# VH-VL binders against Arf-GAP with Rho-GAP domain, ANK repeat and PH domain-containing protein 1 (ARAP1): the designs that were tried, part 4

Target 1, 186 residues: Arf-GAP with Rho-GAP domain, ANK repeat and PH domain-containing protein 1 (ARAP1), of Homo sapiens (Human) (q96p48r954to1139)
Amino acid sequence: ASMGDTLSEQQLGDSDIPVIVYRCVDYITQCGLTSEGIYRKCGQTSKTQRLLESLRQDARSVHLKEGEQHVDDVSSALKRFLRDLPDGLFTRAQRLTWLEASEIEDEEEKVSRYRELLVRLPPVNRATVKALISHLYCVQCFSDTNQMNVHNLAIVFGPTLFQTDGQDYKAGRVVEDLINHYVVVF

## First folded at step 4 (VH-VL)

Design g7 (from gb1 with heavy chain S31D G32S; framework fv_gevokizumab)
Fold by ESMFold2-Fast, scan of step 4:
Structure g7 (fold): chain C 186 residues (1-186), chain A 119 residues (1-119), chain B 107 residues (1-107)
Amino acid sequence: as target 1 above (186 residues)
Amino acid sequence: QVQLQESGPGLVKPSQTLSLTCSFSGGSISDSDYYVGWIRQPSGKGLEWLAHIYYSGSTSYNPSLKSRLTISKDTSKNQVSLKITSVTAADTAVYFCARDEYYGYFDYWGQGTLVTVSS
Amino acid sequence: DIQMTQSTSSLSASVGDRVTITCRASQSISSYLSWYQQKPGKAVKLLIYAASSLQSGVPSRFSGSGSGTDYTLTISSLQQEDFATYFCQQSYSTPYTFGQGTKLEIK
């Protein structure tokens, strides 16, 4: 069965990323950075599904306001959107290469490999990865309050972005490496 | 609030098939933010992970028990089920179902259901 | 499979004590470790995830630390309600495995 449109088929906004991603990231940056368990806690299933359906129908018309949306519903909608991408955020063609890059022992070589892989992603995917990792870097800066350090975010987003059906330490390592080396890689 | 409730036979004879059901309330088993696992605690022993079922229907099994285990879900009833074939006294345990939101963290557990395997 | 070993099966303590429970993995698990509390006849409770992150609603007297193969659960000032069995669990790779448990008993 169809899982919906690829990234290139989405409505694009500022910074050439899907409007769905922009809307969710912007809302969580404004309202959710100090929320305990952000991205770990799940929103209410029906509210998350309705929000995601509205975003898929016309993301440009969806305006999230503080007090009207629970941050956990928005974070769950973003995770589900990324998880359900037909080709994935990192693409099926490059998936194994990204996972194998996480096993490079030399830190400088590893960072260089990630930069090379980012350049080889389609432009929308590359921009979306940059925007998402930048956002996660901001989230972990508030980990004293929100309890979501780099490792916690890697556990959540590894399986989400690489579409694994269980814990995959290599997927988590890619996310962790990109957050830890955000300034150098991006 | 999310609640999990296990149910099953209290007593099963050796060589029979054990069937367990986990009922969800306050959330949906189709939610892509989590998956459901089964963990057991054999009499006088520690916790043993048995299986997971992901929202997509994909499954993962403990390799030591894989040939005897089948995990499934019924979305219309909001239930996850586990079947264990060819049971022996070693399968006597309290069986728990638990929600795993973040791929290895069980944040909500059922009360557990005791299953005794004896003739 | 990754083996999880808790150094003691039982530990005796008094209310007000600082209690430390240790867990060792047979290989590096990169902080993919959780701690659980189990009381007789009650549901298992998640206390700590990702080695050091406190689960919402869990009292601040509980803390986790460690990296690589060695991990510790600390209860800074033991209360009557804390007498229970504590389990560590790795989620670095499947099958997920638990320590044998440490039963915390009244001295």
Scores: ipSAE 0.089, ipTM 0.703, lowest interface PAE 5.6, mean pLDDT 86

Design g8 (from gb1 with heavy chain G32D; framework fv_gevokizumab)
Fold by ESMFold2-Fast, scan of step 4:
Structure g8 (fold): chain C 186 residues (1-186), chain A 119 residues (1-119), chain B 107 residues (1-107)
Amino acid sequence: as target 1 above (186 residues)
Amino acid sequence: QVQLQESGPGLVKPSQTLSLTCSFSGGSISSDDYYVGWIRQPSGKGLEWLAHIYYSGSTSYNPSLKSRLTISKDTSKNQVSLKITSVTAADTAVYFCARDEYYGYFDYWGQGTLVTVSS
Amino acid sequence: DIQMTQSTSSLSASVGDRVTITCRASQSISSYLSWYQQKPGKAVKLLIYAASSLQSGVPSRFSGSGSGTDYTLTISSLQQEDFATYFCQQSYSTPYTFGQGTKLEIK
């Protein structure tokens, strides 16, 4: 299968992020925050693919209702959308600099470096990162019920957002740092 | 719901190639959210990770065995295969395939298939 | 390669006991650690992932803790069905490596 459209080519919502991201995040916020293993558990492959195709065609008109769409299908569609981005959410040009920033030993210097890197992202990418990390911060607030703490979310989203094959722990570290320092970084 | 089933020859002679197949049901190995690994356990010993195949078709191998291992997938059959060349008695073990939904956490395992390397 | 060492290969306990199994990594693994249960004739079962997260369907008496290089699996009130071999595993770096296993036996 082909890569998905770039972020700049997506239909943008009121917060200047892709409508697909907004619709999926909204659905999970209303229906999935207490779902055990949210984002870790995968939806059914064919249902997830059809949902993603519908969202790509016209995200605004897709009907997402509890009982009509399994929460795991929606979370998997969001992950695949982000994974499919040809240039990636953090951009391929800046991917290595983000990963290297995760290894800075001084926390204040590390947070400062992340703020600089966020400013260097294209506006749509920056807004999308902020919206996604905000959502993940919300998800982990329910970790006692959903079993998805910061580490778990970082492990899932590291490879997804940095388009690694799951071999690069630094990708997870970036996501974890952004969630843990959300208030200061954004 | 998710089930993995290993199949192999049972007995294989030294110097030959061992071929193992893992059949996956209740999910798809083509999903971005699933990776499949092979782990083995010699009698009375611990677990040893052998190889991993990712959604992209990229592979990762245990460096101690890399020259002898080939992992592959057939998405149309929902199967992952492992080949080990030039086997010796040290390759006698129970071989497991396991699903890795992310980062090497093996949430579903097959029951294992015993392979004995003997003349 | 990262070496995973469990403090004991065998541990005896009685039903109702609080049991702790420890695992040490040769370097920091940033909570990329899982715990598995292996019983004769049954599939290996994931109990804990990401150091402290309980796998779906696993009884709440199991818990994981730790960070850096030192991790523990705790069974708060041991049941008869818990006598098994327990393995820790790091997934911080390939090759993924397992501890040698701790066999939990009836006292």
Scores: ipSAE 0.050, ipTM 0.669, lowest interface PAE 6.7, mean pLDDT 86

Design g9 (from gb1 with heavy chain D33E; framework fv_gevokizumab)
Fold by ESMFold2-Fast, scan of step 4:
Structure g9 (fold): chain C 186 residues (1-186), chain A 119 residues (1-119), chain B 107 residues (1-107)
Amino acid sequence: as target 1 above (186 residues)
Amino acid sequence: QVQLQESGPGLVKPSQTLSLTCSFSGGSISSGEYYVGWIRQPSGKGLEWLAHIYYSGSTSYNPSLKSRLTISKDTSKNQVSLKITSVTAADTAVYFCARDEYYGYFDYWGQGTLVTVSS
Amino acid sequence: DIQMTQSTSSLSASVGDRVTITCRASQSISSYLSWYQQKPGKAVKLLIYAASSLQSGVPSRFSGSGSGTDYTLTISSLQQEDFATYFCQQSYSTPYTFGQGTKLEIK
């Protein structure tokens, strides 16, 4: 009854990313960049669940207006959507390869490896990773106010995107590397 | 808003199993958005992390105590429990439960419950 | 296991003082470091996470700094309510480990 669970089954916008991702990222960019603890703080559980359900039913009809939604509810909905992807954003098949790439000592070799791995992702996954990392780069530009620097975002999004229980520091390193090198990687 | 409250027996005899409960109010452990850990503090000593239970239901234990520890959650009661088997005087401590929304940063703690292991 | 060492177990200070508490990890922990405050018999409070990020609701006089193996907690102007024990903690790898604590006492 709701939209399919895989990334390829989502409603896609003009940039070939899921409309759910676009709606949430756009709202946080407009209203949440200076919110203390953005992405670290959880929204209200019932409100987050209702929002995510409405986005899953028909994301194109969901219009988030400034002041009508708490930014923490929107950020939690985005995190839950990404965490719950059956194949994950980086795909199950490539997950360990991404984690291993984070341990490459030579910076140029590491960046080159990330570029190679991005090309190997399905187009929707690749576009979604690019959109998300670009957004997180914007979030950390306001870290003096929102308290979410690159490392803080990596702590949140490492486990979220790689579907770990938060014990694998390599997942956080991948996120940090992609944010720090986003200009040259994307 | 979220509050955690520990409860335990207060006194346990050596070799018995210690059972502790952490009760959540103002939030739900079934929301799937955070981790819950147990930390203890023996009198005059520092803090020692014991175990985590993640929103997925998977668990992680301090290797030095792993064979004696079981952490579990009961979403219908909004509770997280910790069991320690074969207790000794070394297990005498204040036991805390704490919420971790993200990798190892404990943002909400219970007040702690004192457990004394004595015959 | 990663060992966390705080340079002193106790420190005496007066209201209005600038206070610095130090913490060293036995290996690099890449800023996966938090600071906690504990008052006698009370719940522990998170002050700083990710080495330098101030937890919401914590007064701005608290700040964290450091990288690699060496980290510091600074209280820019000590208040009466700040007399407590302070712990650092690494979350770089499990088991998570804490420093032994630094008890801040009135002079």
Scores: ipSAE 0.006, ipTM 0.557, lowest interface PAE 9.6, mean pLDDT 84

Design q1 (from p1 with heavy chain S104T; framework fv_patecibart)
Fold by ESMFold2-Fast, scan of step 4:
Structure q1 (fold): chain C 186 residues (1-186), chain A 120 residues (1-120), chain B 107 residues (1-107)
Amino acid sequence: as target 1 above (186 residues)
Amino acid sequence: QVTLKESGPTLVKPTQTLTLTCTFSGFSLSTSGVGVAWIRQPPGKALEWLAHIYWDDDKRYYPALKNRLTITKDTSKNQVVLTMTNMDPVDTATYYCAHRGWYTGYFDYWGQGTLVTVSS
Amino acid sequence: EIVLTQSPDFQSVTPKEKVTITCRASQSIGSSIHWYQQKPDQYPKLLIKYASQSFSGVPSRFSGSGSGTDFTLTINSLEAEDAATYYCHQSYSLPYTFGQGTKVEIK
């Protein structure tokens, strides 16, 4: 019910990704990599909503500052933004194809299929997926401290990015595969 | 390399206004995401954060002292100025300025500090 | 405001022994705790940021851990040069606050 504009309709930064995504990812990368339960823990609902409204209104003027926004509020705002995209990050047209690719048994064939599917995404979606997965790769590098390994991130982001009810294990597998094979896929 | 240095009077009489200047090099307050803070330490006591200012002129003050504190910047001179009114002997402390980023909550580079004594 | 309480206030330690300093926050602060070392008549130097990340140039014998309300700074094998007062600092919310300090002396 909290649908917003599609990814291509968002305010874009110089790296061809939405400024909202850039602001949130950059903040979490600087302040949140060692936060226990990052992305699993939820921020305060009213603070998260106010932040997301500010970002949707004019993301270029929003400057997130340590101690003035809780890291969990920023991570929740990013998750809500991605979850609420009308066409989704992987697009509705390609969603089932991405989920089916996760079931390919041969690992080299699976990775090749993911590379092919990334090229077929609109440029903004492709750049945004790359930026997000790169960020999640960094998050899991601190998993000894933050307790968010690849599997934990996949459980959170699978339903978020593919807009599932959390019962589709394939969505989590796509996210896990992209993180595990980041170097060869991107 | 990042360096900061505090300057100002070392002796202040009760009720007077203190003005301290932080002069820095190795970074600019025209750069997005940087800030400068003022922190003090009374002799033999703990550190106390007083105020900070960011590149975008956003300012924060310790709430109990905010009616006495003013922080300003001169980006062209690489300076940040702290003004504290109505000085009292309990304000006797070493005053530090320190570098910070808007994404970072820690103070990574500090000035040498300047001891300000408040007495008649 | 968030109050940080350090323990112990003072510790006299023989060289090469392990030193453990704790910092307890009055409310949950995630990992937004930072540790500083201050030697007599010197300015504070950052050791550990965000509970467990070592600052550049800091010896590997210094490490940090913890989350939420309970945080620990550990010096694995105390050297003579480590005699100093150690402070924790939270950046979770304004106003930023520091602990009262823990003084570490060589026995």
Scores: ipSAE 0.013, ipTM 0.581, lowest interface PAE 7.7, mean pLDDT 88

Design q11 (from q1 with heavy chain Y103F; framework fv_patecibart)
Fold by ESMFold2-Fast, scan of step 4:
Structure q11 (fold): chain C 186 residues (1-186), chain A 120 residues (1-120), chain B 107 residues (1-107)
Amino acid sequence: as target 1 above (186 residues)
Amino acid sequence: QVTLKESGPTLVKPTQTLTLTCTFSGFSLSTSGVGVAWIRQPPGKALEWLAHIYWDDDKRYYPALKNRLTITKDTSKNQVVLTMTNMDPVDTATYYCAHRGWFTGYFDYWGQGTLVTVSS
Amino acid sequence: EIVLTQSPDFQSVTPKEKVTITCRASQSIGSSIHWYQQKPDQYPKLLIKYASQSFSGVPSRFSGSGSGTDFTLTINSLEAEDAATYYCHQSYSLPYTFGQGTKVEIK
C-alpha cells in the first residue's frame, strides 16, 4: 500500500509520528551520531530516492541494516521527506508566524511564543517537531566528532522544514532557538 | 552458549564447486535480528568477508565474488550453507562462519574454521 | 570499497608496556570499527565493538578510541597471552573490510 503526501496520511508508529521519521531517526541515532557532516553531506541521489520510495510504500517493513544503508542516504531521505511535505512540518498557515517569532528580542517572550505556536500545531506535526528537535539536540551533543553544532544544523534544517530557498535566515533561527531551548519549550 | 562449526571438504580441485556447512547452537535463525556470515583467511593473509544471510532470508555477497557465491539457510537444522563455484588455487584459505545481528556489524562468535586447499 | 590501513605492521614489546595500534579508514565511517584478536592457529575473537565498547569477558587492559577516519586500539599493560595479530574491521558500508593486521610479539 502507497503512502500519502501529508503527515496525516502517513503510517504512524507507537509515538504518533510518521514511521518514516521514526525509522530514519532511529537508524541515525544508532549509526550516524559521530558521522562527520551528518545531515550536511548528501547521499547518492538514486539511492536516496529508492530508499524514500521504499519507506513511502511500507515503512514498517523496511529494515535498515547497518552497513547496508549509507548514513548519508538515510539522512537525505529524511530531509527530502520533511522538505517535500505539501503543507510543511510547521504548516503553511503558521509558517510566517513561526518566522516572525524568531525576531522577538526578549528571550522569555520568544520562548513563550514558541510554546504557544507548538500547542497550536496539529498533534502529529507537534509530536514530529518534538521528536526531530530532540534528535537534533542529540546530534549536536556529538559535534566535536560530527562537526554539526547547533548553528550548522540550523543552516541545514531551516530551509528544509520551512521550505525556503536558503535565503531566509529566520528559518534557521527558529531551528536554532528550538534546539537551544529544547528543555524549556518541550 | 553460542557455538558454530564449519564442515565440508578440505581438498578441492581447480574448477570444482566448494560447499561448506555451518552448524550452530545457542541461537536460531527463526529469531528476528540474527544472521550468519562467512569470512575467509588465506594462509598468512588478512580476513576477507564473503557473504551473510539474515533471519528474513536477506542475503549479501562480496561484489567481486557474487557470481560465484550462494548462501542459503535451513532454519530447522540450524545450518547455513555457502557454495562457491569455479575454485582456483588463490581461494585456498581457512573458511569461518560467524554470528552477527541484522543491525550490528560486528562478528561476536566464530567457528573454529576449516582449511580448504585448492590443488590439482 | 573502504580500505583500512593499520600501523604498525609489527611490534615487539616488553611485558607491562603500553601498546598502541592504529587503523585508518579511506573515508569517514563514524564509530563503525571493531577490533579482533587472533592468536596463532586460532579463530579471531572480538575485543572491542563500535570503536570503544568492550565485548563481554575481555580484560580491562584493552580499550579502543577514535571516530571518523582514525581509530586506536590500546593495551595498557601487555601480558604474555596478548601475543597475537590484531585486526580492525569496518561495518559502515558493504562490502565489509578488514585491516591488514598488526602482529604483536613479546620480547
Scores: ipSAE 0.006, ipTM 0.516, lowest interface PAE 11.3, mean pLDDT 87

Design q12 (from q1 with heavy chain W102Y Y103W; framework fv_patecibart)
Fold by ESMFold2-Fast, scan of step 4:
Structure q12 (fold): chain C 186 residues (1-186), chain A 120 residues (1-120), chain B 107 residues (1-107)
Amino acid sequence: as target 1 above (186 residues)
Amino acid sequence: QVTLKESGPTLVKPTQTLTLTCTFSGFSLSTSGVGVAWIRQPPGKALEWLAHIYWDDDKRYYPALKNRLTITKDTSKNQVVLTMTNMDPVDTATYYCAHRGYWTGYFDYWGQGTLVTVSS
Amino acid sequence: EIVLTQSPDFQSVTPKEKVTITCRASQSIGSSIHWYQQKPDQYPKLLIKYASQSFSGVPSRFSGSGSGTDFTLTINSLEAEDAATYYCHQSYSLPYTFGQGTKVEIK
């Protein structure tokens, strides 16, 4: 991983989330919420890679326009960006604690633990998690059309955000819990 | 506590440009995910969304009015400014600014509103 | 654009009675409906977000339900202070749109 690859070292513009994240989320919010299989379907590998390289080089100059980029290429670029973070979105120091929190049986205690863990994240990571989960909450509101309910999003984003091979069900459960409890956690 | 307040002229002549300022406290547009919207309400009519701006300078406009509308922010002053060109009597309305949070579509805190009358 | 149609336009209700206001969207919008209360000469106040989630400080007599195209705001026992115009608002797609409003008066 190159220097400047951690979340805090990304281009943040004048805000405290990566410009790459808000560019991709904004585009999908405008053009992709009703796209069937959004985030499940993969973009074209070469187009996704070129887009991600452009965003990594100078995200502020990248202007995503409806009709010019396929939504699946943008969603794949976002997923790859998040998966490739050297310290991860939830940080390596807190990764196991987040996964263990998903197994708390008492729902009130579980929500309280997630809230505590969010406060302990670095500001950029905390803001980015809030932005992403809020976006995923919006995506699932359209599940009748896009076919991506909370569980489907958790299957995709669990391995992506916790950098697992998809066999760690706890990662998916964290994502599902954060979406389902969005209003009380954030 | 979050507060917003609209300011600007209360009377505008047809064809003139309207400039409204929203001054707020209790939040900052340097905070990631935060945005401010402008919504208007003609007398006795429904609410109409006009535009919004986010912390990252992302701007959205009501399509039928976008050639007349400009929204800008001054983060250091906690202000958002809406400019609307070529005013017409049909644009007579109470104009509100409102806070919107992190990628959420609802407007949780509103200014008191300012009535703008367009008349010769 | 998505059109929101509220029913009824006007309702005159005796105190303590149940009030039901409906909002119908011209296409499916999931749960992306929000409800506002506007008293005469005042600014709108958020009551319910994302169809069924109460905003902080809102009395428990207010509740929301529905998904897809049909949404309902319920006041289970009307108080005098609830005389207002109620608006639904969709955030499913741009441009954001509001219903025409439902005026609730106390008899």
Scores: ipSAE 0.005, ipTM 0.498, lowest interface PAE 12.7, mean pLDDT 86

Design q13 (from q1 with light chain S31D Y92W; framework fv_patecibart)
Fold by ESMFold2-Fast, scan of step 4:
Parts: C-alpha cells; structure tokens; sequence
Structure q13 (fold): chain C 186 residues (1-186), chain A 120 residues (1-120), chain B 107 residues (1-107)
C-alpha cells in the first residue's frame, strides 16, 4: 500500500513505531555505535536520498547489511525522515508546550511535566519518542569512542525533532532532558 | 556580580590529601544549568582541567586522575569542594575554580586561584 | 584525548601591529574552541567562545575564526595592555584540554 508522510500513516512494527525508524535504529545499533561522529556526520547525499525513498516505498523490504550500507547514510536517512514529518514528532499542536517545559527551573517539576506531555502525544508519536530517546541513550553510552555525548546529540536532534533552524536552544534542552532522565520519564 | 574564591592549605606534604573549597556568589547550584569546574596550572605551564559538577550532582573527572579526585557540592552554602589524594610534588600548581553553564563548554568567570605547593 | 597545538610559542610585537595566534586540534572539534587571556600573576579571562563569539566586555580588536581543526585568534591592533599568555581550549569531548599557550610581549 502507498504510504503517506504523516507519522500515523506509516507502516507500524510490533512495537507500534514506524518500520523506517525501527530499521534505521536497528542498523545503527548493530553497526554504528562506535562510529565517530554518528548522527553528526552526513551521509552521501544521493545514497541517503535513495535509501530514504526505498524506506518510504516499502520499509519492510529494505535489507540493511553491514559493509553494503554506510552507517552515515542510514543515520542521515533517519534524521531526514524525522525532520520532514509534516506534523513533527512532538506534533505542531504540542511543540511550543514542550519547548516551554524545558524552562522549568525545578528539576522534579520539569520531569513531571515531560511525563504529562508524553501521555498527551498520540500513541505512535509517544512510542516513537520513547524508542528514539532509548536509542540515543545507548549511543551516548559509547561517547568515549563515537564522540557523541548527550549535548552533541541534543544539538543534532533538537532542530531535527522540533523542526527549528538551530537558533532555539530550548529544542536541544528538551532532547537533553529526555536522555538524561530517560529511566524516570519513560 | 559573579565571584568565586578558592580556599584551602597552601602547603601539602607528599602522600597527603588536598582539600580545596570554592565559595561563590552571584549564582546558585540550585539553578538548573549551572556548574562549577576545577582547573589547575603548574608554575609556568599550561592549564589542566580536573573536574566539574553540575546543579543535579552530575560529576565529571579527568580520566587519568579520576581515582584520586572527588568533587562535591553544598548548595545551601554556595560551595564546591575538590579532594585529591596521594599528593606528589608534580601536583604543585595554582588551583582555580570556575563557573560554567550546562550547555557551555567554556569557563566564563574564574576565582583568583590558590597556589598549592607539595613539598616535604 | 584531543591535543591542541598553538603557534607560535612566543611573539614580541610592536604596538598597533596585528597579532595572529593559531591553534590546531589533533581531530575535528567543530567550533568548540574557546580563547583565554592570562596576564602575569592573574587568573585567565575568557575572550572568545565557540571559535568566533566575543565574550562580554572584550575589546573589538580581538576576533576569532576557524572550524574543524584549524583556529585563529587575531588582535588587529596590539595595545600595551594586551601583553599576556593566550590559551585555546576545546570543549568537544572530555577530557577538556588546553593548548600550551602563546606568550605575547610588547617590543
């Protein structure tokens, strides 16, 4: 069946997340955790675009194999997919509320607010945020080798997930907070 | 506005433990995104980062010295304490504490420094 | 750990001349380089953050540039008060490291 661009229109796996997200995350977990600059370095533009097109057409039929697909092409495809969601991962309706929550000074109140906001997300969005942040938590566990600590990942994924131009520090702060408080928030 | 001041012994014997206190004003470690670092400078040599601590008690240490370093904070007293065990003459240096932010890798405000001499 | 190498180690410069100090990182660090000025018997003071951003109150004659592995601090017209040792510092990865320093003296 033909796929739309909205997150809810994607084909879902057993974990209720888009197959595109699952395939990319799984490949990076297998092959990319020790890759220097993972998610910061860009893949080759044409290869990334062709991969993303294949995933959009039929993600279940895309087979990513070590040695055949560069990790930077896969990571770039995932970032492009998330960045280009029409409603965004955190939704247009809730975007500003998430950014405002990042400015709460009391840490326990801020974590509580993030939990409330997660429950308010559509189920697919909520599951996808959980899966992605879990993956980023795993990536930063290898930061001594891959050079991607929590702050580095926040710089990359803040603008990507909130669809900002990189000038809004609040987007990065949300990502950093979710990674740092993963076990309490999720 | 923002001020930091180091205090502690100026003379330490080899094998002893050094304890330094940073007392600050103009900011609070109860505020999200605030941190304090310790940096040292041996006479005539370059700066060396040792450790830092954030408002949420997250701590980072220079890997080669990690087993000798402990950083703690007392938010109510506006103090950060660094301890360094098994002092050696090569640890003779001016020790600085400095303010940093959560997102910021730079050190924007520094204490005056305290010279610690390690000698028998 | 990331090694920062500054050049030159020492410069003796006539007032009002341009001073250029370079800092080279052993690997790419994006724009995560910061520059400090330290006068004799004083604590370091931040001049430039994230390669090119001036810190508050820093004279406009100080500027920074570069990205990746090669960074430059420029003093466009040296004043007597600028005699100091200048250090670069990377915040790209832990442990944070500093360059060996460049000493600038007035002729």
Amino acid sequence: as target 1 above (186 residues)
Amino acid sequence: QVTLKESGPTLVKPTQTLTLTCTFSGFSLSTSGVGVAWIRQPPGKALEWLAHIYWDDDKRYYPALKNRLTITKDTSKNQVVLTMTNMDPVDTATYYCAHRGWYTGYFDYWGQGTLVTVSS
Amino acid sequence: EIVLTQSPDFQSVTPKEKVTITCRASQSIGDSIHWYQQKPDQYPKLLIKYASQSFSGVPSRFSGSGSGTDFTLTINSLEAEDAATYYCHQSWSLPYTFGQGTKVEIK
Scores: ipSAE 0.000, ipTM 0.460, lowest interface PAE 16.6, mean pLDDT 86

Design q14 (from p1 with heavy chain S104R; framework fv_patecibart)
Fold by ESMFold2-Fast, scan of step 4:
Structure q14 (fold): chain C 186 residues (1-186), chain A 120 residues (1-120), chain B 107 residues (1-107)
Amino acid sequence: as target 1 above (186 residues)
Amino acid sequence: QVTLKESGPTLVKPTQTLTLTCTFSGFSLSTSGVGVAWIRQPPGKALEWLAHIYWDDDKRYYPALKNRLTITKDTSKNQVVLTMTNMDPVDTATYYCAHRGWYRGYFDYWGQGTLVTVSS
Amino acid sequence: EIVLTQSPDFQSVTPKEKVTITCRASQSIGSSIHWYQQKPDQYPKLLIKYASQSFSGVPSRFSGSGSGTDFTLTINSLEAEDAATYYCHQSYSLPYTFGQGTKVEIK
């Protein structure tokens, strides 16, 4: 299927999130939670590109098989898919509002603002953010072995999800806040 | 309950072709994500993965033995068949079939195994 | 291909003692290591999957740990029924490979 400008125009699975996201998250949850540098390390460029192209063409027919896909190729494909969304995961319309929310000094008010902003996201975006942050919460639970604590994941996913150049610390702060407050925000 | 059982000849002469059948119950090879593997164990030696086949007819073989191995399935009979050509005494082993899921690299249910002796 | 080296090859252990078996991979394999128990003249049975996850029905005295290249299977308090050969198996990369096995006997 043809990919549109919004997340809602992607190929969707039964849980209302993109099949690409489901396939990659599920594979990494099964095979990659203790992989050192998961999400920090890059996969092989040609293998990652080929995998992403297959997923974009027909994600439902792509079945990731352990031993045949390196976890770093899968994690890189997921990051690239999220980074390349034309409207972004948090939407262009709400991007600055999310970044500004990360600067709220009162922690209770900040968490309340994040809950409000999640409700204002399109349903597919909200479900996808919840699924992704839940997954990252699981990844950091194995940080003693994979070496990817909350801060390390925020450095990787901040620029990826907010489509920044990596020098906007607010993007990383949003990701870190959502992981740290997962139980109360979702 | 998942069960698998290997069947085939217990004695094979050098240069002959070995054909083993795995018959299973408790799952279907039409189910997305399901696979069946063949693993062998020479007497007193370690386990060796040989091949597996998935529900979508996708097949994988141990590279050094690929030219000798063929794995096929008959979904309607709940059977997976392994053929191995040009048998040699060093191929003497207990041959197992085992259940495998697509995201699951482990082998959770195994057949009882069948000892195949290659001797003249 | 990925080579898995187990140590020790053989261990004779008094009942109720702690048994530790190690498996070393020739390259990093994340958590894609699985442990099997094989008693004489029987088929292998899965004990631990993905380094540390117990398979259903496996006694709690069996546990696994490790990541990357170094993995450990622990039997907290050895029972007579635990006399067997233990194998590690990696599913990180094709071809799948197994360790050479560690034989555990009761003294």
Scores: ipSAE 0.006, ipTM 0.578, lowest interface PAE 9.3, mean pLDDT 88

